# Ledger of designs, part 174: VHH binders against q84jc2

Target 1, 232 residues: q84jc2
Amino acid sequence: MSKMRNLVEEKFLEFYESWVIQLELYLHQLLIAHNNNTMSETELRHLISKLTTHHKAYYTAKWAAIREDVLAFFGSVWLNPLENACSWLTGWKPSMVFRMVDRLRKSRVVLVEAQVKKLEELRVKTKFDEQKIEREMERYQVAMADRKMVELARLGCHVGGESVMVVEAAVRGLSMGLEKMVKAADCVRLKTLKGILDILTPPQCVEFLAAAATFQVQLRRWGNRRHYVTHS
Below, E stands for the ipSAE of ESMFold2; O stands for the ipSAE of OpenDDE; V2 stands for 0.75 times the mean of E and O plus 0.25 times the DockQ between their complexes.

## First folded at step 9 (VHH)

Design xc3 (framework vhh_6qgx_2)
Fold by ESMFold2-Fast, scan of step 9:
Structure xc3 (fold): chain B 232 residues (1-232), chain A 126 residues (1-126)
Amino acid sequence: as target 1 above (232 residues)
Amino acid sequence: QVQLVESGGGLVQAGGSLRLSCAASGRTFSTYAMAWFRRAPGKEREFVAAISGSGSYTFYTDSVKGRFTISRDHAKNTVSLQMNSLRPEDTAVYYCAAPEGFSWYDLDSESGYDYWGQGTRVTVSA
């Protein structure tokens, strides 16, 4: 099964590199649309739809991968150390996207009172949803530290068909629990993104998506740029 | 012109209850989240609880979950904190906080709030 684990990591690394390249191309289109006002509302909605589809493609690929090896997403090999350091349950923390919304408030396009009210409610709801997941993860970690870890340690001391089967069942249980929590976190991410896009006008959506993609691309570049040639 | 005034603090024995109230004047905050923070002697100010503009969503620090309940009354322009099962470590000055407008700062960050009350003292005896 080590070969399957390695293949999952290699396959997702290949997928992620291509996904990021396409994100950078979409970012270029978003910046052109934002700076020049050259597009109709229909064209802006089409561009927003491309970005939405692109993000959905990421979660489709991720959920297929975590079904096979969820642990690959804790300390991911396709992310640099800076990106990994900024992760919350294998991805971006949902509430952080409101930092991009603050940029809209300071932009030339203004949020109307009705939008501010909806965004403020969504911001608090997102924190509420995050807290629910964090509580579940804490309970999971406590359970692992207590009875399940003791059982795994005991079983690891004995080698045989029965011991192997019991250990495999316990490991599968732990992995399924983590998969469920990661998917719950991803659902909050997707609901938060959809919520923001539903509240904003098409030009504001373009500005928001440009800010978010810029942050993601820049974080990756800054982490990668710390590689230097050393003496000897 | 904007003022937040806290009330309801006092001395109570461990296991007891207190209800704190924050009255806002000079404007309404019905659109915005409002929060309670506290500061124990010799410590920095820490987040306690926040409530959305509608009152539908709440967020609590781990140490008070299940014991404290934050609520709003838009007609009275007040935010309340019901504190049950009080512990000696809950001893602090409690502050009400409100933002000037939409903030990108996390709900539990002091930096997200522009208006602060003078505080109300809560002392929990062992």
Scores: ipSAE 0.572, ipTM 0.854, lowest interface PAE 1.7, mean pLDDT 86

Design xc30 (framework vhh_6qgx_2)
Fold by ESMFold2-Fast, scan of step 9:
Structure xc30 (fold): chain B 232 residues (1-232), chain A 126 residues (1-126)
Amino acid sequence: as target 1 above (232 residues)
Amino acid sequence: QVQLVESGGGLVQAGGSLRLSCAASGRTFSTYAMAWFRRAPGKEREFVAAISGSGEYTFYTDSVKGRFTISRDHAKNTVSLQMNSLRPEDTAVYYCAAPEPFSWYDLDSESGYDYWGQGTRVTVSA
């Protein structure tokens, strides 16, 4: 049921470029809010809501695209080589966000005991969910070496409509397996982000989101600059 | 100074039960996950079980799942391991482990834990 691969890549590239531009605009607003304590709690909550909606829009677009061609997300053409090198199951590794929270705590984020307790519990839960997905991916990789796959590949070497259809069905099945794993990883990402934001106060959420967006934007800029120097 | 002290080990027949306890002093670990590891004679230390700070999430290695139960008592700052249906293969020295606050760690890896007890010996007769 998959459509043309090149169309998915072109469409998502256009989406992602626009999404990143909007993320940079939101980052600017987050930095203004963080550096100038001029916004009310209601205004901060509205800004946080804008960021969460923006991230949800990314996953909505991504899940539509992976339904059509999940392989486009392994070695994505809209990401530079540095961004691709830092990916875990087509995105950021969920547990890494707690290392960011730990760094923020050491610099500027002052957390009360109740928040520390909830964050540690969420971290353990996130690690549990992450390891479950890693086990599933390992099983998938082992299954790729199965004799049945070798036999299907050999069958595909013989020109014939029926044999070609059987091979195409097997390839589609593999893609569906990857789609389910990518979606599971994305669900852990979204639950982890929501959990952190639910624990933090609005000013702390702004600081966290600003740090996360800064890292994402800077990683892209560093990778793009390196690529430009190398190829152009 | 942080100390973890294990107790409750001993000799038991196959099919029997033992309850191990780990008492923490010098710091409370109610916020952090804690774990039990074991080392059989001539073997490497292996993960047995872990419990989250709240006690809501528990983790077990496959060989003990359904037989062992990890729990904690926040008031006493203790973590316990109830060991049922013991097998000769469970014979080992059992260690309690705790992480440094905000340390990067994997729950089932030795490298994830900074504080270790001296161990308590469990011997299961065939």
Scores: ipSAE 0.243, ipTM 0.634, lowest interface PAE 3.6, mean pLDDT 83

Design xc31 (framework vhh_6qgx_2; at its last look DockQ between E and O 0.82; V2 from the best seeds 0.00; counts 0 for: pae E 4.4 > 2)
Fold by ESMFold2-Fast, scan of step 9:
Structure xc31 (fold): chain B 232 residues (1-232), chain A 126 residues (1-126)
Amino acid sequence: as target 1 above (232 residues)
Amino acid sequence: QVQLVESGGGLVQAGGSLRLSCAASGRTFSTYAMAWFRRAPGKEREFVAAISGSGEYTFYTDSVKGRFTISRDHAKNTVSLQMNSLRPEDTAVYYCAAPEAFSWYDLDSESGYDYWGQGTRVTVSA
């Protein structure tokens, strides 16, 4: 049995491992900042900017990779099974970020009325945007099960230049559709993240980013424990 | 005192339409999302639809998308649910819900809402 090499998967695995290590270092800085009331607003804004740039770097690398092989992001080899089980369209579900940072309700810095109005609108808008993408995914799944796709699958059972070319063209079309949907989902993720950070004060942003990074890191550790640690 | 009062329920044949209304008093909810939930006989309460404070953004449970439309009127402090193409499975008591303050709970979670109406009954016959 010969194993095919997937260079996109290997390259992104290397990138992701490095990206997570840097996220853990930033989480450490966020926790220090959260527990240190003497940091200036300028220092907090600088740290927030580092985290924002880090997340943007992830999406820059992801979008380059999905352009070559979008399917690598469905059942990703750089994620453990728990991380994959918690994924919505190849990443975190945007609306879940409000649930994940539930601890902000117990924050010492209470939200002011203007922030409440903006966060409430963003919360519903995020669900609205998710629903549009889910409807597109449903249409995609229906298209995959459509009569014409079934006919193309049957045609692919017959080896011939013309039949093979028709099937290959259809598969390329499906991959382009998935790429568009994944990028749309990632745009909602980035808009939700930016929206929250634009509404919150710098100390609240630090608390939010620390909570989000803690969840990502802990989810990975919980999944890895199941994989690597056996009963003693 | 804060009160939410639902109206518009009734008996309707499958394929018919009903418009539910929720009148809020004692407080303005213009900043907050408001939602409709329903409870079918012998079942737990489930989310139906939500609308943002501005009325610009809406969210629906999968089974009612394309059939139900939620809207609000800030001047009258009301939230409405237009129900079209009704099915026997839509038979339930429908509840209006509103939060006391901003919540980090998911929009479709009962835990995010503090004020509830007494409900209006919708019966869809086969």
Scores: ipSAE 0.649, ipTM 0.877, lowest interface PAE 1.3, mean pLDDT 85
Fold by ESMFold2, look of step 10:
Structure xc31 (fold): chain B 232 residues (1-232), chain A 126 residues (1-126)
Amino acid sequence: as target 1 above (232 residues)
Amino acid sequence: QVQLVESGGGLVQAGGSLRLSCAASGRTFSTYAMAWFRRAPGKEREFVAAISGSGEYTFYTDSVKGRFTISRDHAKNTVSLQMNSLRPEDTAVYYCAAPEAFSWYDLDSESGYDYWGQGTRVTVSA
């Protein structure tokens, strides 16, 4: 069964393609900064700010688009199947970035004990926030199922016009609930990113951002190669 | 050498309460999260609860949320599990767990913990 594509999906697909290209360009800068030690602390902080701004721009565009059609973001047409399979509430699971933090601890960049303590607390906080979102999603789904069952039972009484309005209200309520949940998940993603960048030194931030960008780019390249082969 | 020792298990009637304690020795563990797991007769070990290094954040498996409370005391180097409104299905051997170092594993994964106690048995009678 073919997936319908509307103006929201087409517009965001174009945005996302451009956004990933720019991420790749920033990745190049991050790798130069990491490998050659050619930048002052001020220059490193400027590069980190560019990456932070780039990620915020993604969410700004996303939140504008979900106001128009949140359901487009569940199984997004701009993501390949591998990217979609790795999604948790329309994006990467916030706690998964701590794999990158573990990689830093075992690489050239040594984390001091004070940083490790703060990162461990942030990891636990991030998982706690994820659990709260999952519980809210479960409660929301139960509440919506109960409401839908009542609405369907009322439709069994041969009600015209009013039945359509009840169904339309139920769909609107579901969309509003999903928008709330997606924004909550995105807020955890942003808070976790900011928390990590606040704990790490500028050189460590560059290494972290490079690892994260590399993962994101490689996930897209791998998924596109597999998708291209299976569809060509 | 790091050692975890659980205590406080026993026999209790359904609806009753019990408090488990885990004493840690051999190093301080205030940096890292710690957890309780349990193994019911004939079943695999499962996650019960975890607490952050600071004690500020707690995480529970769904079946115990609202009934169990995990806490820690840094001065005594202990983690406790207050179990209220106990049910027969809570019958299990309860294990305390702690990590060696920072880990990317989820808090509810056994793989995230390197040190385990011998366990303390909790039996809840109907």
Scores: ipSAE 0.281, ipTM 0.705, lowest interface PAE 4.4, mean pLDDT 80
Fold by OpenDDE, look of step 10:
Structure xc31 (fold): chain B 232 residues (1-232), chain A 126 residues (1-126)
Amino acid sequence: as target 1 above (232 residues)
Amino acid sequence: QVQLVESGGGLVQAGGSLRLSCAASGRTFSTYAMAWFRRAPGKEREFVAAISGSGEYTFYTDSVKGRFTISRDHAKNTVSLQMNSLRPEDTAVYYCAAPEAFSWYDLDSESGYDYWGQGTRVTVSA
């Protein structure tokens, strides 16, 4: 049986299902482009732009949704358990994508020294930014055990007229903090992605994006098979 | 072939300071991060600090934060570790480390590095 979902969850689930379908279509195009050396640079740039736009659309939708209910993304019902288990602050961990870059390096792709230098610096920067966010998250989690949360816990055990308002206020406060952190994480994701794409040539970008999209789609497929997850 | 040579170790009293240096030869390392590790008696080697190729980003293990500072000199192809407020638990052989090439491994993992110095011994007395 499906878990009861709120309106935000339902809407985003629908969005995400469509988004993933489109991603798979783009993946197909990326793979064709990668295996076809006849495509012009202009054509490759156009394809890259489509993917970039597609990813931007995801975050636009996500940010609109988290404004309404950020907590929905900490139990993302549109993801299977495997995808959720691999999530870092409601999405992919930015530093993970450098595995894809490393894959390029080990393939037929030749990175020039200038690219390697920039990629390495970006990798370290990404880690640095991740750690900052993680530290903030830790502080937040520790701070959650404050007077407000204690009161919330107390009120959870008692039904009273004033309880609802206090609880709602407390939850809103917590949600605002979480939203901030999620947005910060997403910014790191976007900056990392942009940074990589700015360093790579168009053919290299296509290969990178194909690798990333393949991983994402396959992770979803593996998770679905393992847990028999169906979305309506 | 890449060679790393550490220097600056010695005996120091608790609360004292030391500056370790690592000189790299064989190639330039301005592209890649460099790191310091240490191995205390009877313990496994552990991450201490790392610095990006540019020097802009630094990383530290929690136990040394605020006390140790990693830096690098691109002209001299060296990385340094300034160690202040030393404690007996800082006693270890300190190793300089560098990668062969681009790696997706974590900077605080030994697996991220391919070249190692012979180490310099730091002893902090009570």
Scores: ipSAE 0.588, ipTM 0.845, lowest interface PAE 0.8, mean pLDDT 89
ESMFold2 (binder alone), look of step 10: mean pLDDT 84; pTM 0.869

Design xc32 (framework vhh_6qgx_2)
Fold by ESMFold2-Fast, scan of step 9:
Structure xc32 (fold): chain B 232 residues (1-232), chain A 126 residues (1-126)
Amino acid sequence: as target 1 above (232 residues)
Amino acid sequence: QVQLVESGGGLVQAGGSLRLSCAASGRTFSTYAMAWFRRAPGKEREFVAAISGSGEYTFYTDSVKGRFTISRDHAKNTVSLQMNSLRPEDTAVYYCAAPEGLSWYDLDSESGYDYWGQGTRVTVSA
């Protein structure tokens, strides 16, 4: 069957397109700040605050949307196929951000010993948290394939109104479970991002955020080009 | 010269326990995560467990989670692997691994580790 967009998908698509446009504007400001050593620490902290507020706005909108329809975030219509293929539990994989730190370290970021120690601890903690979430998702998938769910699927083939109500209740239960897991994954993302920003100096934060935003914007651009070539 | 030396391997019956130890010399690794890997006959090296510099955070491969416990002793510059409820499929040579310095490879990737011990053999009988 053909997939139709619902109201949650339409609203979040509009939100996300505007959010990405603003991210590109902030990326431009980050690149200017990085290339020009004329900005004060206060100015850099203000720019970093704009980016952190922007990311918080994304999660505020996302959590409101998943409360209505968490399934819209699995195979999202506002993401191209490449972005969807690179997704881990409806977003970026938290441990990936350490590769952004490493990328900048090789070019320009100078990390002192205390920062290295804190980043290394955070990296292991992030992997620990990721594995816990992955295990929860595996348990959820096993539960979905259990005899009870198979029975409910078979029951849904019959005409009775009672069968319809039972199936609807089960689907609501599954959605609530997914919502809990998506929020748990998002909490790991936010804790990892905050942790890195707390460890880095303002100039290092600008370099890190510029690398992260560049990757996100370029991934979208690459996927959009490939999508048109593949489907045209 | 940096050296990692494993000990504690041996022959044990299924359901038994062994404690492996890795002694590091030539430098300390208190800032960095250290790991255990294993290689069964005819197979590639497989990640087993890792522990953070502080010892507070640990990471295990699914097949050993709940059975193995990794720990470290900073005073002795030692990383240990307590192996309980051993199975025949745990038969392998076990290796201790440590990084040269800052490495952003995944914690369970061999590529993230530069120093390796010679290994200690564990044989689990049916």
Scores: ipSAE 0.566, ipTM 0.843, lowest interface PAE 1.6, mean pLDDT 85

Design xc33 (framework vhh_6qgx_2)
Fold by ESMFold2-Fast, scan of step 9:
Structure xc33 (fold): chain B 232 residues (1-232), chain A 126 residues (1-126)
Amino acid sequence: as target 1 above (232 residues)
Amino acid sequence: QVQLVESGGGLVQAGGSLRLSCAASGRTFSTYAMAWFRRAPGKEREFVAAISGSGEYTFYTDSVKGRFTISRDHAKNTVSLQMNSLRPEDTAVYYCAAPEGISWYDLDSESGYDYWGQGTRVTVSA
């Protein structure tokens, strides 16, 4: 049972648990705001700002953690198996958020033609950006395998402490490359989220953020509730 | 009354080229992404390529990337697929697809498209 955790994993697990609890509290506020037609535009913008700040706090903590150990984010211990199975480059797949836009189209405040045009263009741009990152990651994975094989060939005979230093330097190089790719993916996530929020009105932003947060919270709960029937 | 009509299919030798065209009538699709799908004999339909409303952004399935180019002409209300370096496995009926509005499905999902043409047949011989 190798439930091994390093300091980065332990710290981020603690951070993430608190971050999810706060996300659930914000979701509750979003649902109240969605049902309250008396809130001013300023009040709605303040709530939207709290959610965007909350998401930025996640990426600030994540980028600090991946600088120390990017591999902690591949098969993360703070995520259940379902959440890990649904991950794309250590997080949510940016294009998936457009599924939440469909709920918005059924809203009492309907999308106008100009918004539809901008959202559709952003949707395709997001898919285009994802494809570029996926191809770069595939090239990186091939290069990583080649580097590892070359390094193992050099270490075919274990002759001394120099081997440890060479391996550690190589691992740092591989980690830096992965860190760059993860940050690139996170930038697409943040640009996609910002792009949607910039196109939508404040009431539509509240509805969109509520749908997105609901999906994230439910995905976690579905994974945590899973069980198999065992006959005795 | 919305119709998508594909043309440009035919028989070609491996390594050859074909240009498929999709003419839309009944409405313009300048706001929406449009896509090409194909169905090979005995197989299910698969995604080929998609293009944004503006034509600036494109998305391709891996097997055709670098060989096929999707483009659109707003004045003619057409979407085209330039197919180069054709392979026998590209043999299929090619369909043009368009959505009625924003879809919750991915660009490469058939479920994301509401309007479909009858298709144009492409046969690539070895």
Scores: ipSAE 0.425, ipTM 0.787, lowest interface PAE 2.7, mean pLDDT 85

Design xc34 (framework vhh_6qgx_2)
Fold by ESMFold2-Fast, scan of step 9:
Structure xc34 (fold): chain B 232 residues (1-232), chain A 126 residues (1-126)
Amino acid sequence: as target 1 above (232 residues)
Amino acid sequence: QVQLVESGGGLVQAGGSLRLSCAASGRTFSTYAMAWFRRAPGKEREFVAAISGSGEYTFYTDSVKGRFTISRDHAKNTVSLQMNSLRPEDTAVYYCAAPEGMSWYDLDSESGYDYWGQGTRVTVSA
């Protein structure tokens, strides 16, 4: 299965590079729209729809890839070390996007009381959903450390025979559990994003999406310009 | 004039239970999350639990998982913390916290809260 694993990594790396380039082009459009007060609500909704479709395309590609090799998404080769260090279950931590909304609240984005109430509920719900997933991950890690799995790992290190196949089958089983956890985390991400966009007006959505895209692009650039420090 | 007043603290033996209450006056907080924090002698304030404005969603720190339950009564404008299976490590002054308005800091950050009570002392003996 090593060849399939290499192909998954290579194909997703190519997809992700292209996806990021398109994200930067959409960010440029969002920034123009944010600075242009003459765009109609219909035009803003079309731009928001393009960004929503772009994010959905990412998850469509990701879920196809994790079905083939979920481990490729832990320590991903298409992400730099900083991006990997900031990952929560192979992606952005859902609750952190509310910091983007906070950054915009002091600009032209004026939130009415009804929006504040809905955003506060969504913020706490997102934390609640994250905690449930973290508890499931803890249970998964306990299962991985089960006496049987520890013994299988030890046996696999000492024999080149059929116990290698048994260890390989066990690893596949663990990968299926991990895939389920990653998809659960992605569902929280998508629900959080959709929830915010459903609450905000089109101009507020544009400002929010611009802030989020700017952070994603800058995080990648910061990591790619990683400071090299001489260790003495 | 906004005030938060905690009550229900006391001395209890390990394995025991206590119920803390926080009464808010001068303003209702039905839109906003409210939280409990605690501070042991010589330590910084530590997050304990938070509850959404509706009371439907809750968030807890790992050390109190399954032992503490936060709840809300909108009619009385109170937030309560039911503490079960208490441990000596739970010994601290417990504080109720509420925001002035919308806050986008994480629920477990004291920076997200503007109003604080004077605290209620909980002592858990071995």
Scores: ipSAE 0.588, ipTM 0.846, lowest interface PAE 1.5, mean pLDDT 85

Design xc35 (framework vhh_6qgx_2)
Fold by ESMFold2-Fast, scan of step 9:
Structure xc35 (fold): chain B 232 residues (1-232), chain A 126 residues (1-126)
Amino acid sequence: as target 1 above (232 residues)
Amino acid sequence: QVQLVESGGGLVQAGGSLRLSCAASGRTFSTYAMAWFRRAPGKEREFVAAISGSGEYTFYTDSVKGRFTISRDHAKNTVSLQMNSLRPEDTAVYYCAAPEGFSFYDLDSESGYDYWGQGTRVTVSA
């Protein structure tokens, strides 16, 4: 732990731990619903709504936090090294969720032709949207390495109120650009999730959400075990 | 029997253009993504471009973005690749690929495609 945690990191760590505990509780409810074929459509939709609201709460908290310190989300202290290694622009890569849909289809979900057509179209659209964001990130990285930024870094080596203000303004500008890209990536995540849920029936939504939550919880457990063995 | 047949390859000088076409027979693929891959001499097959069932969404490998355009014609059951500003590094055999059914393998993974053509050769001279 050589990096000092700041207030944003401490606050979001506390939030995230609580959020994951609640996700595990919802996963338990999803598994019960999945095993109980007698649950009404209304009951299934209510459970799906709770999960959707829970994910929206995550992004509400995340966007408030990145407004304060976007860099806290690159190499996040509330994620273990495995979770961080799997991150794409501070979160899950949107196109990867289609692997969960494929597993779902193979396991027990029967997708009708109309659903397959919509899912296939959404899958390619998601890759198209990811590619647009990756181009923006490339432009950002090039901008960070330009001559003006190098010059400002040189000026920042000298103590003075004026140079401190100029460097601070430049860093804020870079942070704002990064915030915009992270939010764009999060919008693709939310559109992809909503798109899948809009295509699937309520029982299929429950199975999809259970698969997604199971993967997220297990990835965290695998990474925590590996990290513990390495550092303890 | 399902067949994919590529055409339109040839010899062209750097900076030139070629249009490749892939004709599918024995089955339609109107609901599925289709892709182009290529294999340069002494190298493994690599992804070039993919197009959605509707034709509205496309995905390209970085080295061809802005130079190549993939398109499809459902009435003719064809997928085309318009190649502009060709470079010597684009020299390869180009293959058309299609899936047996719905697959969630990454669009740029060979594993996502079951049907392959025999390829059409593109040679770009300096």
Scores: ipSAE 0.628, ipTM 0.869, lowest interface PAE 1.4, mean pLDDT 86

Design xc36 (framework vhh_6qgx_2)
Fold by ESMFold2-Fast, scan of step 9:
Structure xc36 (fold): chain B 232 residues (1-232), chain A 126 residues (1-126)
Amino acid sequence: as target 1 above (232 residues)
Amino acid sequence: QVQLVESGGGLVQAGGSLRLSCAASGRTFSTYAMAWFRRAPGKEREFVAAISGSGEYTFYTDSVKGRFTISRDHAKNTVSLQMNSLRPEDTAVYYCAAPEGFSYYDLDSESGYDYWGQGTRVTVSA
């Protein structure tokens, strides 16, 4: 039995499950590459390109879906409760990625001074960009509440089918504003990811992407196991 | 040997302005973000503002955004905090903070900073 009532949610759930399966396959390839000292720079760049394309495919599908129903991404049904609890504006928080970069540096990644300087600068820039979006969202939430109250008041003064049309128009207006903010947040995510990959060497990129994919996969598994143990 | 020394604190009336300065010695921090934190009597230390190594990017806590401006001078090895439109709730001891190296903690986390000054006291009267 389906727990979903929305076509956009059903289609994106199917997409996301397939996308995660492919991410796990790429993670396996990244781990092999990281442990294989015979892989060429060209081969490493090809693997990095596959991961980059995979992430771009996610945002292409997401932006198509939010054009139809952005609200489906606030409390997504294709994510478990732990994944949803860790979400910031419908996805991962861009600045969190630098915690993974620092962990890699301390483990086995040898970063030169020029790379450290660029990473530190990007880290602060990412926080700066996040703060701008959070401020825009706060302004939107105030405006959204005011518009909703006005439309609800108008609905109370009008009888019949016009009330349904007014509510639908209000929801579409709210959705368009949220769509722009979600896309802005996703742009910060993509710019942060690309910025890190542009700074790192191909072997360092492989290690970074392996760490990122491992975290994403493990977070999903932790949430799924916790749910099973609690329910059973 | 690394030392951070704050200055510029004092007593000011609500609506007034103060400029705090932090002078670093024993090391340069041109690669790393530096931050200001504050602690009001009986409260925990809280984040105020941070600035990138280049000085191009800044990050502020909501309560000071638009009123405070953080800046740095690499030649003098200093970080400054210009405080405008001061409020009684801004009354606190203000601390300059710097990291030992690359940190995995967020910019607004005390845990991300290893070097701290002794603080400079700011008192804003009603």
Scores: ipSAE 0.601, ipTM 0.858, lowest interface PAE 1.6, mean pLDDT 85

